# Ledger of designs, part 30: VHH binders against Thymidylate synthase

Target 1, 260 residues: Thymidylate synthase, of Methanocaldococcus jannaschii (q58167)
Amino acid sequence: MVLNINSFYKNCRGEFMRAVFIYHKNNQRMEKFYKNLLNEPDFCRICDDCYNCRGNWTFKNNVKNIVIEEVYEEFVDNPYDYLPELPEGDICIAQLHEDLLYELPLLLKEKGYKALIVPSETPHDLSLALRRDLKRVCSNYNIEFENPKPFCSLEKKEGNEYINKFIDYFKIGKPELEIEVENGLIKDVKVKISAPCGETYYIAKRLKGKAIDDLKEEIANAHHNYPCLASMEMDKELGDTILHKAGYIAFEVVEKALKK
Short names: E, the ipSAE of ESMFold2; O, the ipSAE of OpenDDE; V2, 0.75 times the mean of E and O plus 0.25 times the DockQ between their complexes.

## First folded at step 20 (VHH; framework vhh_7sr4_2)

Design dd3 (from cc3 with G54S; at its last look DockQ between E and O 0.90; V2 from the best seeds 0.00; counts 0 for: pae E 3.3 > 2)
Fold by ESMFold2, look of step 20:
Structure dd3 (fold): chain B 260 residues (1-260), chain A 119 residues (1-119)
Amino acid sequence: as target 1 above (260 residues)
Amino acid sequence: EVKLVESGGGLVQPGGSLRLSCAASGFKFSRYAMGWYRQTPGKQRDLVADITRSGYTEYGDSVKGRFTISRDNTKNTVYLQMNSLKPEDTAVYYCAASRHLWPEGYDYWGQGTQVTVSS
């Protein structure tokens, strides 16, 4: 387990949000979500001509990760063989073996957590049965719960006070852009909320200087080239792949941001 | 070998009651969601009720308030109490087990038990 020992950052009103990512060793998707919030210089290496499109920010003092050993057995009788004592925190973002996830809400309640996010980046990340159970158990514990599929579909929702604050504080969830157009060309793109994988900054860079006539193709190409790692497996609930859903979200975000 | 064995079906008059049972073996019953589905000839199977591993239930709209699903993990058995039966409830009722609920599919199905509601 590796914990960040630095102090938590606070916003200009003296408030802060503490997030804990918990996931199994070798879960590259969850690790990327966590590292996106660290924003270390080596996080994104796609562009030869990098101008630091992500900017100079970090939440390294507000986020921690807990890496759990992989579980190879089909059933875990004693989840606490794997689950550590949780640090203090406000929001937990988790992907774990089913039998560990069943136990997690109790640990969160005992430590005073206010929300649990379990993203689904593959059809197998959270079963519908467990989603139902987590919704009910978390509700009974006064813990907000969301299962965004994909994570970049996470948006504000009435009744989700702490998840709404998470989105506002960390600037992560369903992307939001501000786009300025001049003479049919994209003049400027500002990222207000990034996809959790960091793709939104890359898309914003790719769109600058492009003609609005070409945006759909440019977004599709950027989405395909970015290492988002979302699954290309057909998801029966979506009727499509999760990667395609993420791509449609990227299109929607850009179209909504255009002035007309 | 996995087995799901339904029992308790039969002929009943409208307004009557039946209790279906599904005895399970060959898998870790307590780690599975369980469900009841029904099918009339020439139609797809329809959800009647399901119950998660933690005991939380969902019902099809046409049976809500009349049917109750329950489980007993010590007996590896899931039940369906059917009250206020109507002719439209006539069908073959199937027990099903899944680590995942619909739409991810069901891992195991029983052979079915006939329920007939008629005068």
Scores: ipSAE 0.335, ipTM 0.706, lowest interface PAE 3.3, mean pLDDT 87
Fold by OpenDDE, look of step 20:
Structure dd3 (fold): chain B 260 residues (1-260), chain A 119 residues (1-119)
Amino acid sequence: as target 1 above (260 residues)
Amino acid sequence: EVKLVESGGGLVQPGGSLRLSCAASGFKFSRYAMGWYRQTPGKQRDLVADITRSGYTEYGDSVKGRFTISRDNTKNTVYLQMNSLKPEDTAVYYCAASRHLWPEGYDYWGQGTQVTVSS
């Protein structure tokens, strides 16, 4: 299946959706999200019997990554020493040191960005204080803002025109499946929206041919073989680990699909 | 040495006003969210008001419309203007500093100042 990217969504200027990822060097999580959208042949090597469950699509012309050096200091006195000039884009997906993130909305405004997504995959990716600041500042700049924790929890929301378009255009966010059942077995699984890490495609593959009663085990195994990179550290806001939440999301998505 | 020193507490009549101040030192004040909490003996410490680095505020439900939190980064001070005080506002008021805010908690706490509202 080849995605016709040009036929789905355009911005208000009639342009294709452009997503810019900005993160620090050695950030494997953000790298995985970015590379998922590239969908290179070597991105996923999980299965020995690969039949290209992801399909033939790529957003290589619609996405860009900006990788900046790691920041080890608790406080950055000069954030602009680290922050590069931003390319043109519509939506920014960022994981950065908080002092850098604090300055990011202004830069985005100057470049005409319409949305900022700051995924939290660890309890330390974004403090509540900065979340409040970013939410309010972005609002002042007419930039949509979301902090999904984890990234695969990102859902469409009223008032988030561009983020909603992002989800539909790139088909990432909170996963959505269509499942066909025949004689108590999973006949077919269609991925409508994938987790940003791409795990949903793997789950879909593993569910095919399985009995309904075995799906929970299959999902658990999928998480093992296609490992979630969310943190196992306790998140006080969630009262649980972000990794666990990601796991719950995977289960809920399948359950929801079966109820349809 | 990190230090938070509260002042401005005291005895006031119902309907009266007080202004609390918290002078901070020993850390990068402008990079922290600040908050006021209050506690009565035997009870939990409750949020009164907090303010982010950028000056965005939140208030406890019981004090909304009566209390105002503000900060002056040039003086490393956070303030709590308390108007229309009620007897139920009687408590020890604590100043706190945090990079994260609740539920992550606060990094630093003052010793507290007593506020008593009584006729």
Scores: ipSAE 0.734, ipTM 0.886, lowest interface PAE 0.7, mean pLDDT 93
ESMFold2 (binder alone), look of step 20: mean pLDDT 84; pTM 0.849

Design dd4 (from cc3 with A33H; at its last look DockQ between E and O 0.79; V2 from the best seeds 0.00; counts 0 for: pae E 2.1 > 2)
Fold by OpenDDE, look of step 20:
Structure dd4 (fold): chain B 260 residues (1-260), chain A 119 residues (1-119)
Amino acid sequence: as target 1 above (260 residues)
Amino acid sequence: EVKLVESGGGLVQPGGSLRLSCAASGFKFSRYHMGWYRQTPGKQRDLVADITRGGYTEYGDSVKGRFTISRDNTKNTVYLQMNSLKPEDTAVYYCAASRHLWPEGYDYWGQGTQVTVSS
């Protein structure tokens, strides 16, 4: 049973959160993250026997996307030729050319943003130098900053009030599941937090009715059938591919849920 | 042609000060991460200080509080102010530039300048 996020939108605190995605045209990864939160009926067409495992929730009123032109040049001399005026928002999720990213915190500050999330889905999305700079400049602007690699590795951290709220509100980040087991079979799987790509819902669906001993294989199959768009290029920081890390996260979340 | 030319090295007494300069040419200096490294014969080259294109600095533990790295993009120059110098600071100091740190590291290196701290 997938938790209807709309039922939880009653943030006991009545809090409304706005997330703004900004990315280049033809960025399929960021597009997928954005569309996942829209949860349109045609977002997922993987299963022939669809029973709407995701539920009827949508964050269409809480999220916006800004799609900018592709940048092919190594150096962008005028980042503001590409960067539009930002809408009002609380949290920004960005994948941009580095020269544009350098300018982004200032723009966010001016608009009152509270957090910046820059997912790395490829080894080239964010350099170490820029990561350092973004962390420092955001701190100076009192903007929370995280660079999850991959996006589905985003976790709550002490000191990240708004990013933590983001995770809780939109129910995306490092996946969390509740699993009920009966007679050695998976009886029910509830998605508390989904990977930003939405894969966790599909995994949950596939796990139902399966034997505990078969779960590893089932997760592997699920991960294959719900294609992870993380890069297969070796990431030297990880010592592995980001795609593999995403896969490991999918396994770990199930394992963790079963231990509870 | 890319060039990094270090200057300002020399002999100084313990407790003294030196200011190193690295003049850069042949690349978009303002878009690069700059750093100072030092090396003694037979030892590994160690980071002394670096400064990102954003102007943020980091220092090796042994030089924190004594050394200051800065850059002037109008002059395409990176500086290393070295105060309270110690004999253990004796080394060849190298200037380096990186467009993208990690995984490639630094793209360009100077020839180095000798710093000797001795009584």
Scores: ipSAE 0.798, ipTM 0.909, lowest interface PAE 0.6, mean pLDDT 93
Fold by ESMFold2, look of step 20:
Structure dd4 (fold): chain B 260 residues (1-260), chain A 119 residues (1-119)
Amino acid sequence: as target 1 above (260 residues)
Amino acid sequence: EVKLVESGGGLVQPGGSLRLSCAASGFKFSRYHMGWYRQTPGKQRDLVADITRGGYTEYGDSVKGRFTISRDNTKNTVYLQMNSLKPEDTAVYYCAASRHLWPEGYDYWGQGTQVTVSS
């Protein structure tokens, strides 16, 4: 444990989580996921009429990032030229060159990490072979493993105690909303779980005051206007683009919230 | 020049065994994922078995428990031990290699070796 001298935020049940994001320099997607949890005032700059729809919260004492230098060579013979000693943590969220990522589970085990999340935001963020190897190596080390594609598809799963706690604690993953309707109009939208990029707060803002009959176009416009960095490249495994998958998740989440 | 050369095919009785070998050259073998596929005339290639650079294996449903894939990085060779052979295992067997193994499939293929199981 880190000494608790006002350094950790806990939920009402005394639960807390330490998350470490590790990624290469210039990885804007991973940096956005990390910065979403910091919630600094400059994180979201999309609205001219901002009224701080995200609110005043932060997980800055519960998250760290490790930025690794870019790898230009095809093969990395000495992964530890790039990989540092890891800090103490519970959950690792990673995107790295394949030769570095092959070494990561051992480092996680030695530091007592309980889970590894490798999101895919492009078709080439994690190969099928590496997904298989990571799942098996992590299982052998008693480390939970998930490869959500996209990250906002991450949801709770039986057997994923620590990843389930990650979702509950940081309130990121597959979005979850509560919507209040009055006279066929959206009165209020409360974000229970946000997409890891933070767009769910923007979507919630855009829905307030809109007619429930017109929501598909409004959600699509909000998704288009938010800097969603997911790939527009066709993903053969999905049979669609990752950006489209993220958009469908946004629609599904709003419709389910309306049926409550 | 990348080369994958299969050997060890032949004619065998039902219930018999064969061992296929695939000698690889022209790439960093230990950094590649390797696989065996098979094809009968008029059909697409089907996965028989593969093995990642990390040594983890997967098998097609029809061969699980009967076939074993293995690799020897010092000899740049991948093997397929085939036991309890059945007539439906008759096919041309291909060795395959990929650096990453994307959903598009394998990067390199051998010329194939014929396996025939008949009484």
Scores: ipSAE 0.483, ipTM 0.786, lowest interface PAE 2.1, mean pLDDT 88
ESMFold2 (binder alone), look of step 20: mean pLDDT 85; pTM 0.857

Design dd5 (from cc3 with P103M; at its last look DockQ between E and O 0.64; V2 from the best seeds 0.00; counts 0 for: pae E 5.8 > 2)
Fold by ESMFold2, look of step 20:
Structure dd5 (fold): chain B 260 residues (1-260), chain A 119 residues (1-119)
Amino acid sequence: as target 1 above (260 residues)
Amino acid sequence: EVKLVESGGGLVQPGGSLRLSCAASGFKFSRYAMGWYRQTPGKQRDLVADITRGGYTEYGDSVKGRFTISRDNTKNTVYLQMNSLKPEDTAVYYCAASRHLWMEGYDYWGQGTQVTVSS
């Protein structure tokens, strides 16, 4: 990770990626995903004893947001009343009104985007009908498409070249940790990939110095204390709430890291 | 006021064909997913076929290859072409509309049309 406050950010392999977040005004979840990648000092203020567990990095020159006016009407007859010309970019992360989102793949194709991620943080963020349409339209346009539910379930897949690069470049997606244990206590926790909301850094801080026997409770408490904002509404497709699924992912990630 | 009016049901012999129509009014038809469902007495309504606003179709397992759903947005009508009909296809067929295909159900339902397959 190289700190670069004044120019286009490049990783240690000399590559860069451009991501565009597009969402409606007051969408706190999408705002948090975008701001996580900026990593400004006021992003996380949950701990009184903060020691900057996130580190000194930023992707401010690699990410942009487009904030769309709220849509209150049921139908949008002219999506271009809301949708601007898109900037140059490689990957789009979007949550929009259905009539706007339906138009988005064409705009992405015309601007040469390679992937679209539509995260679901509530049961209502993307309907089954629109998911089917987006999947087929994106496939026809040679645009990779994923609808992770929640966003922190996003992992690499065969055939998702650009989404796989997104995960590697921004180090967000399904979390990955390295954990060092000494005398039954967590000595160190290194975050390799963070949840898109930034929770994984907070969990890593909370685990340091804790006994192995206490980890389940520590992870559960950390998950509920961190403003992940995922829905507690029952999601029928999951058979559970989206917040609970995110919590189970956090448990799985820590358990997997302990087996190494 | 939303209306979904099914037509085209009736009595047909096994192996025959039938075409159902559902005329829609009172909502922006082109912005809705449409579906056909069927029900026998005492059972839940089962998916027969649905079609998204973009024209992508899905079918219940028992009708794949025999039934075809289509839509005409200029006539606000969804169709179900039913070929190679079997006695087990006997049911009341309902047209449904949904802005979103949520598991809780659909926004609008028609009154149904009876299809009877009998020799």
Scores: ipSAE 0.098, ipTM 0.548, lowest interface PAE 5.8, mean pLDDT 86
Fold by OpenDDE, look of step 20:
Structure dd5 (fold): chain B 260 residues (1-260), chain A 119 residues (1-119)
Amino acid sequence: as target 1 above (260 residues)
Amino acid sequence: EVKLVESGGGLVQPGGSLRLSCAASGFKFSRYAMGWYRQTPGKQRDLVADITRGGYTEYGDSVKGRFTISRDNTKNTVYLQMNSLKPEDTAVYYCAASRHLWMEGYDYWGQGTQVTVSS
């Protein structure tokens, strides 16, 4: 197990990047994102002929998860009954009931967090109204805020110093690949940035040795075998399902890499 | 029963002021974003102003600097202070509440109050 250490992505205090995931119990999506960064040997069991396509890395010392009780009520009168004391961290990745999320920026501010990422994997993870509130309140607290929908759509942006560092440090967000082609075949695929779920590594593995003309089919198959957990429910904002968007992202990443 | 009741509308001279109120009942007011819309006959309903749960406001371009939306959660009321009114501001003004999505629609609507700006 090799701890990923990158001196280029230290925070202003010279510390390594610390990411804290906070989500409800039984949230398989967030769990997968968190576990992806742990990169335990048993995280991925998809391939019978595993050759460790992910490599020997781990962020176990850089990431923590806070799992809170499930909330079934539409409205939570006392969010602090559910919200624990937060550990020290630089960036928070959260999927929570909206009434809890509403209170989260204040807690983050008090602990010195620099960024909040709220992924939307379902249409109900974050309402438009709350997104506006979070954006404004985080700005007031000098906390960077992003709501990627889906998480694998997270991109670097000007003005998002810490979120950008997060992407580079943990190498998750909108996927980026380097593809080497020889004689019409994929010779090598390097994962620069992976989807937070880790799918990009699997895609990379499957693409190797394939003909350029077969890549679309191969990517589709990859999505089938490494299933995206994004929702199949129609998202009104997207005018499509978040699952479909995730799929499109996977295709676009490969296309982009081939054009380089 | 959910109710949104607008008041404060009426006839005013150009340059005048009105203050609209919307009294809400039947839902957790403090958890909703509130908004004012206006509509003239034959035209689409347009956003005038909205205010989030957190009290953050946005305004339509035509009313920026003249109108102010505010809310009092203790009274379950949202207000629209309209200053420097123009004839173009003549419309039926509607109060609306939204929990999740307000760009595409609101959960609840008032019946509207007529605002007429005329000499």
Scores: ipSAE 0.725, ipTM 0.878, lowest interface PAE 0.7, mean pLDDT 92
ESMFold2 (binder alone), look of step 20: mean pLDDT 84; pTM 0.846

Design dd6 (from cc3 with Y106F; at its last look DockQ between E and O 0.93; V2 from the best seeds 0.75)
Fold by ESMFold2, look of step 20:
Structure dd6 (fold): chain B 260 residues (1-260), chain A 119 residues (1-119)
Amino acid sequence: as target 1 above (260 residues)
Amino acid sequence: EVKLVESGGGLVQPGGSLRLSCAASGFKFSRYAMGWYRQTPGKQRDLVADITRGGYTEYGDSVKGRFTISRDNTKNTVYLQMNSLKPEDTAVYYCAASRHLWPEGFDYWGQGTQVTVSS
């Protein structure tokens, strides 16, 4: 039988990628990233006139979540009281209490994982010290590491073979759109890569039929109406809020799609 | 109750060496990032070196290759070995600690120890 190269980048046909999301109970942001890839019918309920702008797809056979009980103590003396044995997987997406997260690269290495993504949606999701430790330890274990802030800033990068495949396979990361324009109006918007929160599909729906001159306000309104959940706290590293950074990414993505 | 006590400062000739120590108490030292900063009067504190709980180091550009930060978790102590000292290294040197080291910087500071490099 003749192999089709495109089968490596489709749903569950051809190549098979497994992602594991690990996060604390009540972490709504991480829960949303996981559920975005399930694409159950109740994931997005913003529109009165829903026409299923996301389409009929699911990665539920490719993704698992591990929900860890909340940790209230400042220090965890025994991280394995919380951390289970990991399932088999290729890439881990994590946000955890830092004493637990510090141990995670070893568990990933022992199970043969190839990459770790730790998104930051608030200023304090990952400290500078732990970011350095994780990057160095993962590098020593030949595990790719990224700390996108926010998650929708995650781009392909030379040397990140498995994270690049993750972006292509699951179609999440820094958004990518194709836009058709007729007579100064948006005729069609195709989502190539969605923000991990799923916002990009909603933005694409909101843009259809709109005038190019109105796009800045339309995107801003869509971004604020969609529960992106990124923090409005000032982030000293960014010099702005993480929510504003995500909004600027949305503007940039649409602007670039219009220039094509 | 957090306490950082620097020692080892003093007067040294150009080209000489000093070893600073910072004894820590009142927190779980092995879980903290540690750092050394220096300050001359009327100026902001400059990063000299820092070291994570995992032992990974960074240095200010002006001290790379001459200074070495290290830590000993069994003694709750962080060190700064300063070699090939120059007059511009003259400053008050501060030990710093942070559980996490957020972008806002280090949380705890010692009282400082004077290092003076002069003929």
Scores: ipSAE 0.716, ipTM 0.891, lowest interface PAE 0.9, mean pLDDT 89
Fold by OpenDDE, look of step 20:
Structure dd6 (fold): chain B 260 residues (1-260), chain A 119 residues (1-119)
Amino acid sequence: as target 1 above (260 residues)
Amino acid sequence: EVKLVESGGGLVQPGGSLRLSCAASGFKFSRYAMGWYRQTPGKQRDLVADITRGGYTEYGDSVKGRFTISRDNTKNTVYLQMNSLKPEDTAVYYCAASRHLWPEGFDYWGQGTQVTVSS
């Protein structure tokens, strides 16, 4: 059974939060998000002097991944040839071919899901048209829907009870830090919410002991060593790359924490 | 060959009604969002109404409550019911199809049909 780490995050049925990831084979981005929540010892191998900055937590009993075959066709005539039966869950995190994704809300409804999160890590993950459809159909099914672009931009929002709980329960989304400064140096950094990829923990580690004036450089270096997998392709909606936005988020989080 | 053929345009008195039709062929109609746009000489083409694959609609502010977009996937046709027409609605109306909308934009356009509202 899953350890209840916080009673506040039980669903309306009194159950622990369950998240189901569904994505295509070889989707490294979604795989990374999923594995981050598993927090296996071998997930992060970046530091030679690892002191387990992430901690010993795991959501292995709270999360599942469904990996489906890759789809190469522009149009899928039979989405259900690819879409499996979904397990029980509360929140679904999905990156799928659009014709598959179009059918997903119905499946989620049938299984009693409460929220659908579709991260966009590339400009092509979710079209505006489908975003509209998903937003409307999910609303009709009383399923919360968000399309964070990138995933680390996901924030709590009024009206998103279950997505908000998801953020708090799994402690992923738009990152949040608490930073303690002493004599112009970073004394301590606590990760409250991590980017879904887990980068925030690495950033936190790198910031410790650093001077305030050096933090920008440290964050930049962190992005280099813990590479963001968001796309470098120009996103016309953002007017910038999703990768850049992710980078900006990392900087803003530190700045915000320092202002507190 | 992809085709979008508009029909139903014409001259109408203020307060009158028209129904535009756009017959589509040459692509998977049911997988596309469809839209009506209008343009007057020297001005930009403006969204009148669009409808997604799922049948969810949006309207330009100036036509809300008066115009209704609908689609029939069995006929590969999108419609624009225009009620309470005003002289300001005079324009060439274009049918458009888009698989993704933003950021790629529209994939296909019709040749347009003239709508004239005048006493």
Scores: ipSAE 0.830, ipTM 0.924, lowest interface PAE 0.5, mean pLDDT 93
ESMFold2 (binder alone), look of step 20: mean pLDDT 83; pTM 0.839
ESMFold2, look of step 21: ipSAE 0.576; ipTM 0.838
ESMFold2 (binder alone), look of step 21: mean pLDDT 84; pTM 0.845
OpenDDE, look of step 21: ipSAE 0.814; ipTM 0.917

